# Ledger of designs, part 8: VH-VL binders against q39962

Target 1, 193 residues: q39962
Amino acid sequence: DPTDGFTEVPLTEDNFVIQKPYDKPLNDRYSYKNGIRRLWVYENDKPFKVGSPTRPRTEIRIKGHDYSSGVWQFEGQVHVPEGTSGVTVMQVFGAVNKATALQLRVYNGDLKSYKSNSVATDIYNKWLRVNVIHKVGKGEITVFINGQQKLVVNDDGPAEHYFKCGVYAAPDGSSNYMESRWKNIKLYKSDNK

## First folded at step 15 (VH-VL)

Design q6
Fold by OpenDDE, look of step 15:
Structure q6 (fold): chain C 193 residues (1-193), chain A 119 residues (1-119), chain B 108 residues (1-108)
Amino acid sequence: as target 1 above (193 residues)
Amino acid sequence: QVQLVQSGAEVKKPGASVKVSCKASGYTFTEYWYMAWVRQAPGQGLEWMGLIYPSSGSTWYAQKFQGRVTMTRDTSTSTVYMELSSLRSEDTAVYYCARGYYDEWMDYWGQGTLVTVSS
Amino acid sequence: EIVLTQSPDFQSVTPKEKVTITCQASQSIGDFLLWYQQKPDQSPKLLIKYAEESYRGVPSRFSGSGSGTDFTLTINSLEAEDAATYYCQQYDYYPGLTFGGGTKVEIK
């Protein structure tokens, strides 16, 4: 199991900060019911900050555990409804050469690293266990789906990092409506790996 | 490593224009970054002037400088330029460029460029 | 534009004492508040992001707190090398990523 050798970092609701279109109330783009966090956004929504050039998003920003060293792991179960495409559902923010070390995107039912490196196929309407391990010192990110290793990539250099999940419209090819659901979001840390 | 190297000090007369350069290296210039310009008059605080998105060339200027400042970029040389026209004595300051993530913090700064405006 | 008001403008502090600097925003900016340190003849250096998160390499004696409109930078035990001017900056609204007026900290 990818969590072997890791220690869970206790999270509270204060660690889950929602980033949403700046002109929408929270409940118009986010809900939390029965342990499930539902995040959605429309292609024509505003960005999350006034004046921002970024695409629309509704994302959970894991707060309070930003990191620039060590070994960290994100775990969560994600459900992407059919029709959602051209969207980032999970991110490792921060890099030297880029803004993000990793983006897991959905295109037509396929889960990919950015536009390439298929991670999983036929993901619609299913719960997938997602584990992302970031070994900062090694500059390596490993992605697991349902406990199986699917991808190993470089992180494009050490920086200030944190995890995000939800929906962030891709640069292009986005569906009008984009949604992801998340449950059992956890954070792990290992100082010895 | 990330570096922002600015052009040298300038001495200008009132009414003239100055163009300061900021050459970036050590990262993908046209990725999800902005380059901000911040100035600091002698003995005074930091003042936001504006920013440019190197990927698109889009700019945002502080209202105080609108009509008088122009920010540009050359992607082939990974260089950002800030031109300030109709210079006044009050424009005497050290001008900084600073890199930032889209919608996030600024992490790297140039060494600064002193611009002196005097008769 | 968002106005950030820092207090105090200046303070002279004995080494090992606690330093507190405040920054008040004219409207809520959530936690999108930065703290910078600037020493003479140097470029500003980022200390704190998201109001309370230390940037990498920043000594543990530096800490930030606050959300909404009221923010605080704390130096738990002032060191001689901490003599500098400190600035807050908001990054919630574009394009006016405004700075506070600065607080100069000198060693007594």
Scores: ipSAE 0.823, ipTM 0.923, lowest interface PAE 0.8, mean pLDDT 96
Fold by OpenDDE, fold request of step 19:
Structure q6 (fold): chain C 193 residues (1-193), chain A 119 residues (1-119), chain B 108 residues (1-108)
Amino acid sequence: as target 1 above (193 residues)
Amino acid sequence: QVQLVQSGAEVKKPGASVKVSCKASGYTFTEYWYMAWVRQAPGQGLEWMGLIYPSSGSTWYAQKFQGRVTMTRDTSTSTVYMELSSLRSEDTAVYYCARGYYDEWMDYWGQGTLVTVSS
Amino acid sequence: EIVLTQSPDFQSVTPKEKVTITCQASQSIGDFLLWYQQKPDQSPKLLIKYAEESYRGVPSRFSGSGSGTDFTLTINSLEAEDAATYYCQQYDYYPGLTFGGGTKVEIK
């Protein structure tokens, strides 16, 4: 299991900060019910900040555990409804060139690292266990789906890092409606280097 | 690694214009990055002038400089420019460019460009 | 625009002593507050992000606290190399990413 050798970092609701269109109230793009965090956004929504050229998003920003060293792991179960496409559902923020070390995007039911490197197929309407391990010292990110290693990439560091999940419209286009649901979001840290 | 290298010091007369360049290396212009311009008069604090998104060319200027400042970019050379017109003595300052992520922090700064305005 | 007021403007401190600098915002900015260090003839360097998170490479003696309108930068044990001017900056309201007036810290 990808969590072997890791210690869970206790999280509270304060660690879950929602980034959403600047002109929408929280409950119009986010809900938290029965342990499920539902995040949605439309392609014509406003960006996170006024004047931003970035595409619309509704994302959970894990706060309070930003890191620039060590070995960290994000775990969560994600459900993407059919029809959601051209959207980032999980991010490792922070990189020298791209501003993000990793983006897991959904395209027509495929879960990919950015535009390539498929990590899962036929993902719609089902729960997937997502584990992302970031070994900062090695500049290495490993993605696990349902406990199986699917991808190893470089983080394009050094940088400050944190995890995000939800929906962020891809630069090259997206479906009108974008949604992802998350549950059992956890953060881990390893004392190993 | 990321580097921002600015053009050299300038000496200008009142009423003239100055154009400072900031050449970026170590990264590519994307929608996530802006370049901010911040100036600092001698012995004074930091003053926000504005920013440009090099990927799109979109700009935001501080009200104080509206109509007098123009920020542009050349994507082919990864260079951002800040032009300030109708210079006055009060514009004497070190001008900095700084890379930033719009909804996050500013991480890299240029070395600064001294602009002296005197008769 | 959002106005940031720093206090004090200047302080002279003996090495190993604690330094406290405050920054007050004219309106709530959540935790979108940065602290910079600027040494003479150098560009500013980022110390603290999100009000209380140390940026990479920043010594542990630097810490930030606060949320909303009131923020504090603390140097728990001043080193000689810490002689500099410190600035707060908000990054909640764009495009006016305004700075505080700065606090100059000198070594006695």
Scores: ipSAE 0.678, ipTM 0.894, lowest interface PAE 1.1, mean pLDDT 95
Fold by OpenDDE, last read:
Structure q6 (fold): chain C 193 residues (1-193), chain A 119 residues (1-119), chain B 108 residues (1-108)
Amino acid sequence: as target 1 above (193 residues)
Amino acid sequence: QVQLVQSGAEVKKPGASVKVSCKASGYTFTEYWYMAWVRQAPGQGLEWMGLIYPSSGSTWYAQKFQGRVTMTRDTSTSTVYMELSSLRSEDTAVYYCARGYYDEWMDYWGQGTLVTVSS
Amino acid sequence: EIVLTQSPDFQSVTPKEKVTITCQASQSIGDFLLWYQQKPDQSPKLLIKYAEESYRGVPSRFSGSGSGTDFTLTINSLEAEDAATYYCQQYDYYPGLTFGGGTKVEIK
């Protein structure tokens, strides 16, 4: 199991900060019911800050555990409804040559690293266990789906990092409606991995 | 490593214009970054002037400088420029460029450029 | 425009003592606050992001706290090398970024 050798970092609701269109109330783009966090956004929504050149998003930012060293792991179960496409559902913020070290995007039911490196297919309407391990010292990111290793990539250099998940419209275009659901979001840390 | 190298010190007369350059290296210039300009008069604090998005060339200026400041970029040389016109003695300051992630913090700063305005 | 007011403007502190600097925003900015350190003839250096997250390479004696309108930078045990001017900066209203007036910390 990808969590072997890791220690869970306790999270509270204070660690879950929602980034959403700046002109929408929270409950119009986010809900938390029965342990499920539902995040949605439309392609014509505003960015999360006024004047921002970024595309629309509704994302959970894991707060309080930003990192620039060590070995960290994000875990969560994600459900993507059919029709959601051209959207980032999970990312590792921070890199040298780009804003993120990793983005897991959904394109027509395929889960990919950015536009390539498919990690899962036919993902719609089902729950997937996602584990992302970032070994900062090695500059390495590993992605696991349902406990199986699917991808190993470089992190594109040292930076300040944190995890996000939800929906973030891809720069090359997206479906009008974008949604992802998450449950059992956890954070792990290891000194020996 | 990320570096921002600014042009050298300038001496200008009142009413003239000054154009300061900031050359970026060590990263992909046209990615999701903004370049802000911040100045500091002698013995005073930091003052935000505005920013430019190198990828698009879009700019945002502080109200105080609107109509007098122009920020541009040259993607072929990974350089950002800040031009300030109608210079006054009060514009005497060290001018800094600073890079930041879209919607996030500034992490790297240039070494600063002293602009002296005197008759 | 969001106005940030720092306090105090200046303080002289004995090494190993605790230093506290405050920054008050004219309106709520959530946790979108940065702290910078600037030494004479140098560019500012980022210390704290998101009000309480230490930037890479920043000594553990530096810490930030606060949310909404009131923020604090703390140097737990002042070192001689910490003599500098410290600035807060908000990035809630983006791109309308603004700085506090600064706090100069000198060593006794």
Scores: ipSAE 0.918, ipTM 0.956, lowest interface PAE 0.6, mean pLDDT 96
Fold by OpenDDE, last read:
Structure q6 (fold): chain C 193 residues (1-193), chain A 119 residues (1-119), chain B 108 residues (1-108)
Amino acid sequence: as target 1 above (193 residues)
Amino acid sequence: QVQLVQSGAEVKKPGASVKVSCKASGYTFTEYWYMAWVRQAPGQGLEWMGLIYPSSGSTWYAQKFQGRVTMTRDTSTSTVYMELSSLRSEDTAVYYCARGYYDEWMDYWGQGTLVTVSS
Amino acid sequence: EIVLTQSPDFQSVTPKEKVTITCQASQSIGDFLLWYQQKPDQSPKLLIKYAEESYRGVPSRFSGSGSGTDFTLTINSLEAEDAATYYCQQYDYYPGLTFGGGTKVEIK
């Protein structure tokens, strides 16, 4: 299991900060019911900040555990409804030549690293367990889907990092409606690896 | 290594214009960054002037400088420019360029360029 | 624009003492607040991001707290090398990024 050798970092609701269109109230783009966090956004929504050139998003930012060293792991179960495409559902923020070290994007039911490196197919309407391990010292990110290793990439560091998940419209286009659901979001850290 | 190297000190007369350059290296110039300009008059605090998105050339200027400041970029040389016209004595300051992620903090700064405006 | 008011303007502090600097925003900026350290003839150095997240390489004696409109930078056990001017800056509203007036910390 990808969590072997890791220690869970206790999270509270204070660690879950929602980034959403700047002109929408929270409940118009986010809900938390029965342990499920639902995040949605529309292609024509405003960006996160006024004047921002970025595409629309509704994302959870894990707050309080930004990192620039060590070994960190994000875990969560994601459900992407059919029709959601051209969207980032999980990311590791921070890199030298990009804004992120990793983006897991959905394109027509395929889960990919950015626009390439498929990590899962036919993902719609299913719950997937996503684990992302970032070994900062090695500059290495490993992606696990349902407990199986699917991808190992360089993090393009050094940089400041944190985890995000939800929906973030891809730069080259997206579906009009974008949604992802998350449950059992956890953070781990390893001092022995 | 990310580096921002600015042009040298300038001495100008009132009414003249000054153009300060900021050359970026160590990262992909046109990807997911803004370049902000911040100045600091002698013995005073930091003042935000505006920013440019090198990828598009789009700019945002502080109200105080609108009509008098022009920020541009040359992607072929990974250089950002800040031109300030109709200079006044109160424009005497050290001018900094600073890089930031879209929607995020400024992490790297140039060394600063002293612009002196005097009769 | 969002106005950031720092206090105090100046502090003269004995080494090993605790330093507290406050920054108040004219409106809520969430946690989009930075703290910088600037020494004479140097560019500002980023210390804290998101109000309470330490930037890499920053000594543990520096910490930030706060959210909304009231923020605090704390230096536990001041060292001589910490003599500098400290600035808060908001990055909630890009068309109007603003800095506090600064707080100069000198060593007694």
Scores: ipSAE 0.918, ipTM 0.956, lowest interface PAE 0.6, mean pLDDT 96

Design q6
Fold by OpenDDE, fold request of step 19:
Structure q6 (fold): chain C 193 residues (1-193), chain A 119 residues (1-119), chain B 108 residues (1-108)
Amino acid sequence: as target 1 above (193 residues)
Amino acid sequence: QVQLVQSGAEVKKPGASVKVSCKASGYTFTEYWYMAWVRQAPGQGLEWMGLIYPSSGSTWYAQKFQGRVTMTRDTSTSTVYMELSSLRSEDTAVYYCARGYYDEWMDYWGQGTLVTVSS
Amino acid sequence: EIVLTQSPDFQSVTPKEKVTITCQASQSIGDFLLWYQQKPDQSPKLLIKYAEESYRGVPSRFSGSGSGTDFTLTINSLEAEDAATYYCQQYDYYPGLTFGGGTKVEIK
């Protein structure tokens, strides 16, 4: 199991900060019911901040555990409804030559690292367990789907990092409606490099 | 490593214009960054002037400088420029460029450029 | 624009003492608050992001707290090398990035 050798970092609701279109109320793009966090956004929604050049998003930003060293792990279960495409559902923020070290994107039912490196296929309407391990000292990110290792990439560091999940429209286009659902989001640390 | 290197000190007369450059290196210039300009008059605090998105060339200027400031970029040389016209004595300051992630913090600063406006 | 008011303007502090600097915003900015350190004849350096998160390489004696409108920078056990002017800056709104007036810290 990818969590072997890791210690869970306790999270509270204060660690879950929602980033959404700046002109929409929270309940128009986010809900939290029965342990499930539902995040959605439309292609023509406003960006996160006024004057921002970024595409629309509704994302959970894990707050209070930003990192620039050590070994960290994000875990969560994600459900992407059919029709959602051209969208980032999980990311590791921070890199030298781009904004992120990793983005897991959905394209036509495939889960990919950015536009390449497929990590899962036929993902629609299913719950997937996602684990992302970031070994900062090694500059290495490993992605696990349902407990199986699918990808190992360089993090393009050094940088400041934190985890996000939800929906973030891809720069090259997306479906009009974008949604992801998340449950059992956890954070881990390890002393083993 | 990330570096921002600015042009040298300038001495100008009132009414003239000044154009300060900021050359970036150590990272992909046009990806996911803004470049802000911040000035500091002698013995005073930091004052935000505006920012440019090198990827698109889009700019945002502080209202105080609207109509007098122009920010541009040259992607081929990874350089950002700040031009301030109709200079006044109160424009005497050290001018800094500073990069930041979209929607996020400024992490690297140029060394500053002193602009002196005097008769 | 969002106005940030820092207090105090100046402090003269003995080494190893605790330093507290406050920054108050004219409206809520959530946790989009930065702290910078500027030493004489140098460019500002980032210390704290998101009000409470230390930037890489920043000594542990520096810490930030607060959210909404009231923020605090704390330096535990001041060292001689900490003599500088400190600025808060909000990044909640684009293009209206604004700075506090600064707090100069000198060593006694």
Scores: ipSAE 0.912, ipTM 0.954, lowest interface PAE 0.6, mean pLDDT 96
Fold by OpenDDE, look of step 16:
Order: C-alpha cells, then sequence, then structure tokens
Structure q6 (fold): chain C 193 residues (1-193), chain A 119 residues (1-119), chain B 108 residues (1-108)
C-alpha cells in the first residue's frame, strides 16, 4: 500500500480552504454532505481572484502544511461524473517552470498527467483512490490509483508546494459543467522514504 | 536557477521618460507567471506599480500610475519592460521587478534599478 | 485599493528579545498576506506566505499569524542579522497588490 511507512498528518476543517469563482457564494459551487465534498464550476465562471488570467476553478487548497522538503503524500477518493472533461481534479502546486509540479486532468473519461501520461481510463461515475507521493529531495512524484503505481514523474524543480483538489478548467478547453467529488482526503508524511 | 537581471541605473530630467528592463532566465517565461514592478523611494517603503502577464501581455497598473506607466514584454528575449513617462523628482527610486505565480506569491526579485530624476 | 497599516514604524530591540509587528488590512483579505524582510541595499526577501506559512529557508524564529484583517509577524528571539525593515503585502486583489508602510527593526 502506498501509505506504508507514512504517518498521517491530522487534518481539521481549517485545513480545507475553498477557492472558487470570486463572484459566487460558496454554496453555489461547493457542498460538503455525508462526508463527500462536491466541487463544481462552469466554463464561463469568473476566476478565483479579480484580475486573474486563470480559468474557472473550485478547488480545495490544503492549508497549514505547505512544504519545500521531505516526503509528502496526498490521499483521497475522487468521483468524476460523466460529462466532465478538460479539467484538473488534483494538483501538486509549485514548480520552477510551471505553476504546478503535477496536474491530474480528466479528458473524456481518462485520468492523465496533464495531457500526456494516462494513469486511469473509464473513470466516470466511480470512486478512485488517488495517492500522490512527492519526494521533494529526489524531485519525484509518484501517482497511485487504487493502490497501484501508475506514474512516476519529475517535479520540475524545487519550489514551495501544497496539494489541491477539485475542478480547475484546463487551459485548452473544458466541458461547460465540471464536477468532482472527494472523500477521505488525507495527508501523510514520511522521513524514511 | 531562476534569475531576474535588471538594467542599470538611470539619470533623467523632469518630464523625460525612463524604460527599465528585467531579463528573466532559468524558467519558462510564458507560463503561469506574472511580473510585477515595485519601487522604493529613498528611505521609503515598497510601492506596487503594476504587473504584466508575459504569456498574454495583459497588464494591470496601480491607479496612481495609470496613464504614465507602460509595461511590456518581449517573449523572444524573456524580458519585461517598465516605462514611466513625465518623470518628476518624486519618481526617484529603486525599481524592482518580481516574478509571481498566478494568484499566488512573488518568489524572485530583480536586483533593482535606481532611477534618479533631477534638474 | 486595500490599505495595509503596519505598526509600529520603528523598533529598537535587544538581541534575544521577542519582536512583534502588526499589519492591519482595510478589508478582509483572508490569509492572502505576505511578509518580507529587506536589508539595506538588498531586494526584499519573502519570509511568510498565506499569513502563517514560513517560506523556504526562513529561520524558525520567524512566524506569522492572523486572518481576515489583523496579522502579526513575530520574531521569537531576535538575532543581530534580523536588523531590517519588514513589510506586509496582500495578494488577494491582483489589480491592487499593496504593501504596508514597513517596520524598521534595529538592534540595541
Amino acid sequence: as target 1 above (193 residues)
Amino acid sequence: QVQLVQSGAEVKKPGASVKVSCKASGYTFTEYWYMAWVRQAPGQGLEWMGLIYPSSGSTWYAQKFQGRVTMTRDTSTSTVYMELSSLRSEDTAVYYCARGYYDEWMDYWGQGTLVTVSS
Amino acid sequence: EIVLTQSPDFQSVTPKEKVTITCQASQSIGDFLLWYQQKPDQSPKLLIKYAEESYRGVPSRFSGSGSGTDFTLTINSLEAEDAATYYCQQYDYYPGLTFGGGTKVEIK
């Protein structure tokens, strides 16, 4: 299991900060019911911040555990409804050349690293266990789906990092409606990996 | 190794214009970055002037400088420019460029460019 | 624009003493608050992001706290090398990124 050798970092609700269109109330783009965090956004929504050139998003920003060293792991179960496409559902923020070391995107039911490496197919309407391990010292990110290693990539250089998940419209286009659901979001850390 | 290298010191007369350059290296210039300009008059605090998005060329200026400041970029040379016109003595300051993530913090700064405006 | 008011403007502090600097925003900025350190003839250096997150390489004696409109930078035990001017900056509203007026910290 990808969590072997890791220690869970206790999270509280304060660690879950929602980023959403700046002109929408929270409940119009986010809900938290029965342990499930539902995040959605429309293609024509406003960006996160006034003046931002970024595309629409509704994302959870894990707060309080930003890192620039060590070995960190994000775990969560994600559900993407059919029809959601051209969207980032999980990020490892921070990189030298890009804003993020990793983006897991959904395109037509495929879960990919950005637009290239496929990590899962036929993902719609089902729960997937997502584990992302970032070994900062090695500059390496490993992605696990349902406990199986699917991808190993370089993190694109040293930076300040944190994890995000939800929906963030892809730069090359997206479905009009984008949604992801998350549950059992956890954070782990290891000093021996 | 991200670096922002600015042009050298300038001495200008009142009413003239100054154009300061900021050359970026060590990263992909036209990705998810903005370049901000911040100035600091002698013995004074930091003052945000505006920013430019190198990917699109879009700019945002502080109201104080609107109509007098122009920020541009040259993607072929990974260079951002800040031009300030109708200079006055109060514009005497060190001018900094600084890189920032979209919607996030500024992480790297140039070394600063002293612009002196005097009769 | 969002106005940030720092206090005090100046502090003269004995080494090993605790330093507290405050920054008050004219409106809520959540936790989108940065703290910079600037030494003479140097560019500003980022110390704190998101109000309370230490930036890479920043000594543990530096810490930030606060949310909404009231923020605090704390130097737990002042070192001689900490003599500098400290600035807060908000990054909630991009067309109007603004700095506080600065707080100069000198060593007694």
Scores: ipSAE 0.824, ipTM 0.924, lowest interface PAE 0.8, mean pLDDT 96
Fold by ESMFold2, look of step 15:
Structure q6 (fold): chain C 193 residues (1-193), chain A 119 residues (1-119), chain B 108 residues (1-108)
Amino acid sequence: as target 1 above (193 residues)
Amino acid sequence: QVQLVQSGAEVKKPGASVKVSCKASGYTFTEYWYMAWVRQAPGQGLEWMGLIYPSSGSTWYAQKFQGRVTMTRDTSTSTVYMELSSLRSEDTAVYYCARGYYDEWMDYWGQGTLVTVSS
Amino acid sequence: EIVLTQSPDFQSVTPKEKVTITCQASQSIGDFLLWYQQKPDQSPKLLIKYAEESYRGVPSRFSGSGSGTDFTLTINSLEAEDAATYYCQQYDYYPGLTFGGGTKVEIK
């Protein structure tokens, strides 16, 4: 199991900060009911910040555990309803050349690293367990889906990193409506070599 | 490996203009990064002047500098320019460029350019 | 434009003592507050981002706290090398990336 050898880092609601279109009340783009966080955005929504050139997002920015060293793991279960496409649902922020070390995007029912390597197919309307291990000392990120290793990539560091999940419109090909649902979001840390 | 190399020190008369360059290397110049300009007069604090998005050329200027500052970029040379007009003696300062992530912090600064305005 | 008011302007502090610097925003900036350290003749160095997240290489004696409009930088045991001027900066983009006026910390 990808969590073998890891210790959970406790999270409270204070760690789950929502970034949303700047002109929308929180409940217009986010809900948390029965252990499930629902995050959605429209393609023509405002960016997160006034004056920003970024595309629309409604994302959890995990607060309190930014890192630049060590071995860290994100875990969560994601559900993407059919019709959602052209959207980042999970990312590792921070890089030297580009802004992020990893983006997991949904295109037409497929989960990909950016627009390239397939991570999972036929993902609509079901829960997937996602684990992302970042070995900063090796510059390496490993992605697991339902406990199975699917991808290993380089992180393009050194940089300051943090984890995000939710919906963030991709540069191209976004559906009008984008939604993801998340449950059981956890962080882990290890001194694994 | 990321470098922001600024043009050299300048001495100007009141009423003149100055144009400071900031050449970026070691990263993707467009799309991911804004470039901010910050100045510091001798013995004074840091003062934000504005920023430019190199991908589009769009700019945001601090209210104090509206009408006097112009920021431009040349994507073919990965260079940002800041021009300040109608110089006064209080514009004597070190001028810094700094890159930052869209929506986030600035992580690398240029070495600074001293501009001295004296009669 | 968002105005950041730092307090105090100046502190002279005995080594090993606690230093507290405050920064108050004229309107809520959420957690989008940075703290910088600047030593004479040097560019500013980032200490804290996102109000309370330590930047890489920053000693553990530095910490940030606060959210919304009221923020604090704490040095919990002052070292000689910490003599510097400290600045807060907001990065919420509305209306810009403004700085506080600075706090000069000297060793007594």
Scores: ipSAE 0.786, ipTM 0.899, lowest interface PAE 1.2, mean pLDDT 93
Fold by OpenDDE, look of step 18:
Structure q6 (fold): chain C 193 residues (1-193), chain A 119 residues (1-119), chain B 108 residues (1-108)
Amino acid sequence: as target 1 above (193 residues)
Amino acid sequence: QVQLVQSGAEVKKPGASVKVSCKASGYTFTEYWYMAWVRQAPGQGLEWMGLIYPSSGSTWYAQKFQGRVTMTRDTSTSTVYMELSSLRSEDTAVYYCARGYYDEWMDYWGQGTLVTVSS
Amino acid sequence: EIVLTQSPDFQSVTPKEKVTITCQASQSIGDFLLWYQQKPDQSPKLLIKYAEESYRGVPSRFSGSGSGTDFTLTINSLEAEDAATYYCQQYDYYPGLTFGGGTKVEIK
């Protein structure tokens, strides 16, 4: 199991900060019910901040555990409804040459690292367990789907890192409506790997 | 490593213009970054002037400097420029460029450029 | 624009004592607040992001707290090297990023 050798980092609700279109109230793009966090955004929504050139997003920013060293792991179960496409559903923020070391995107039912490196297919309307391990010292990120290793990539250099999940419209090819649901979001840390 | 290297000190007369450069290195210049300009008069605090998005060239200027400041970029040389016109003595300050992530913090600053405006 | 008011403007503090600097925003900015340290003849250096998250390389004696409109930078035990001017900065609204007036901390 990808969590072997890791210690869970206790999270509270304060660690879950929602980033959403700046002109929408929280409940218009986010809900938390029965342990499920539902995040959605429309292609024509406003960006996260006034004046921002970024695409629309509704994302959970894991707060309080930013890192620039060590071995960290994100775990969560994700459900992407059919029709959602051209969207980032999980990110490892921070890189030298770009804003993120990793983006897991959905295109037509495929889960990919950015626009390449498919990690899962036919993902619509079902729950997937996602584990992302970032070995900062090695500059290495490993992605697990349902406990199976699917991808190993290099990060893009040392930076300030944190995890995000939800929906962030891709630069192109986005569906009008984009949604992802998450449950059992956890954070792990290891000093031995 | 990330470095922002600014042009040298300038001495200008009132009414003249000054153009300060900020050369970036150690990272991809355009993608997901903005470059801000911040100035500091002698013995005073930091003052936000505006920012430019190198990827698009889009700019935002503080209202105080609207019509008098122009920020540009040259992607081929990874350089950002800040031009301030109609200079007055109150514009005497150290001018800084600073890199920032889209929607996030500024992490790296240039060394500063002293601009002195005197008759 | 969002106005940030820092207090106090100046502090003279004995080494090993606790330093507290406050920053008040004219409107809620959530946790989109930065703290910078600037030493004489140097560029500002980022200390705290998101109001309470230490930037990499920042000593543990520095901490930030607060959300909404009221924020605090704390130096738990002042070191001689901490003599500097400290600035808060909001990054909630891009069309108007603003700094506080600064707080100068010197060593007695």
Scores: ipSAE 0.755, ipTM 0.909, lowest interface PAE 0.9, mean pLDDT 95

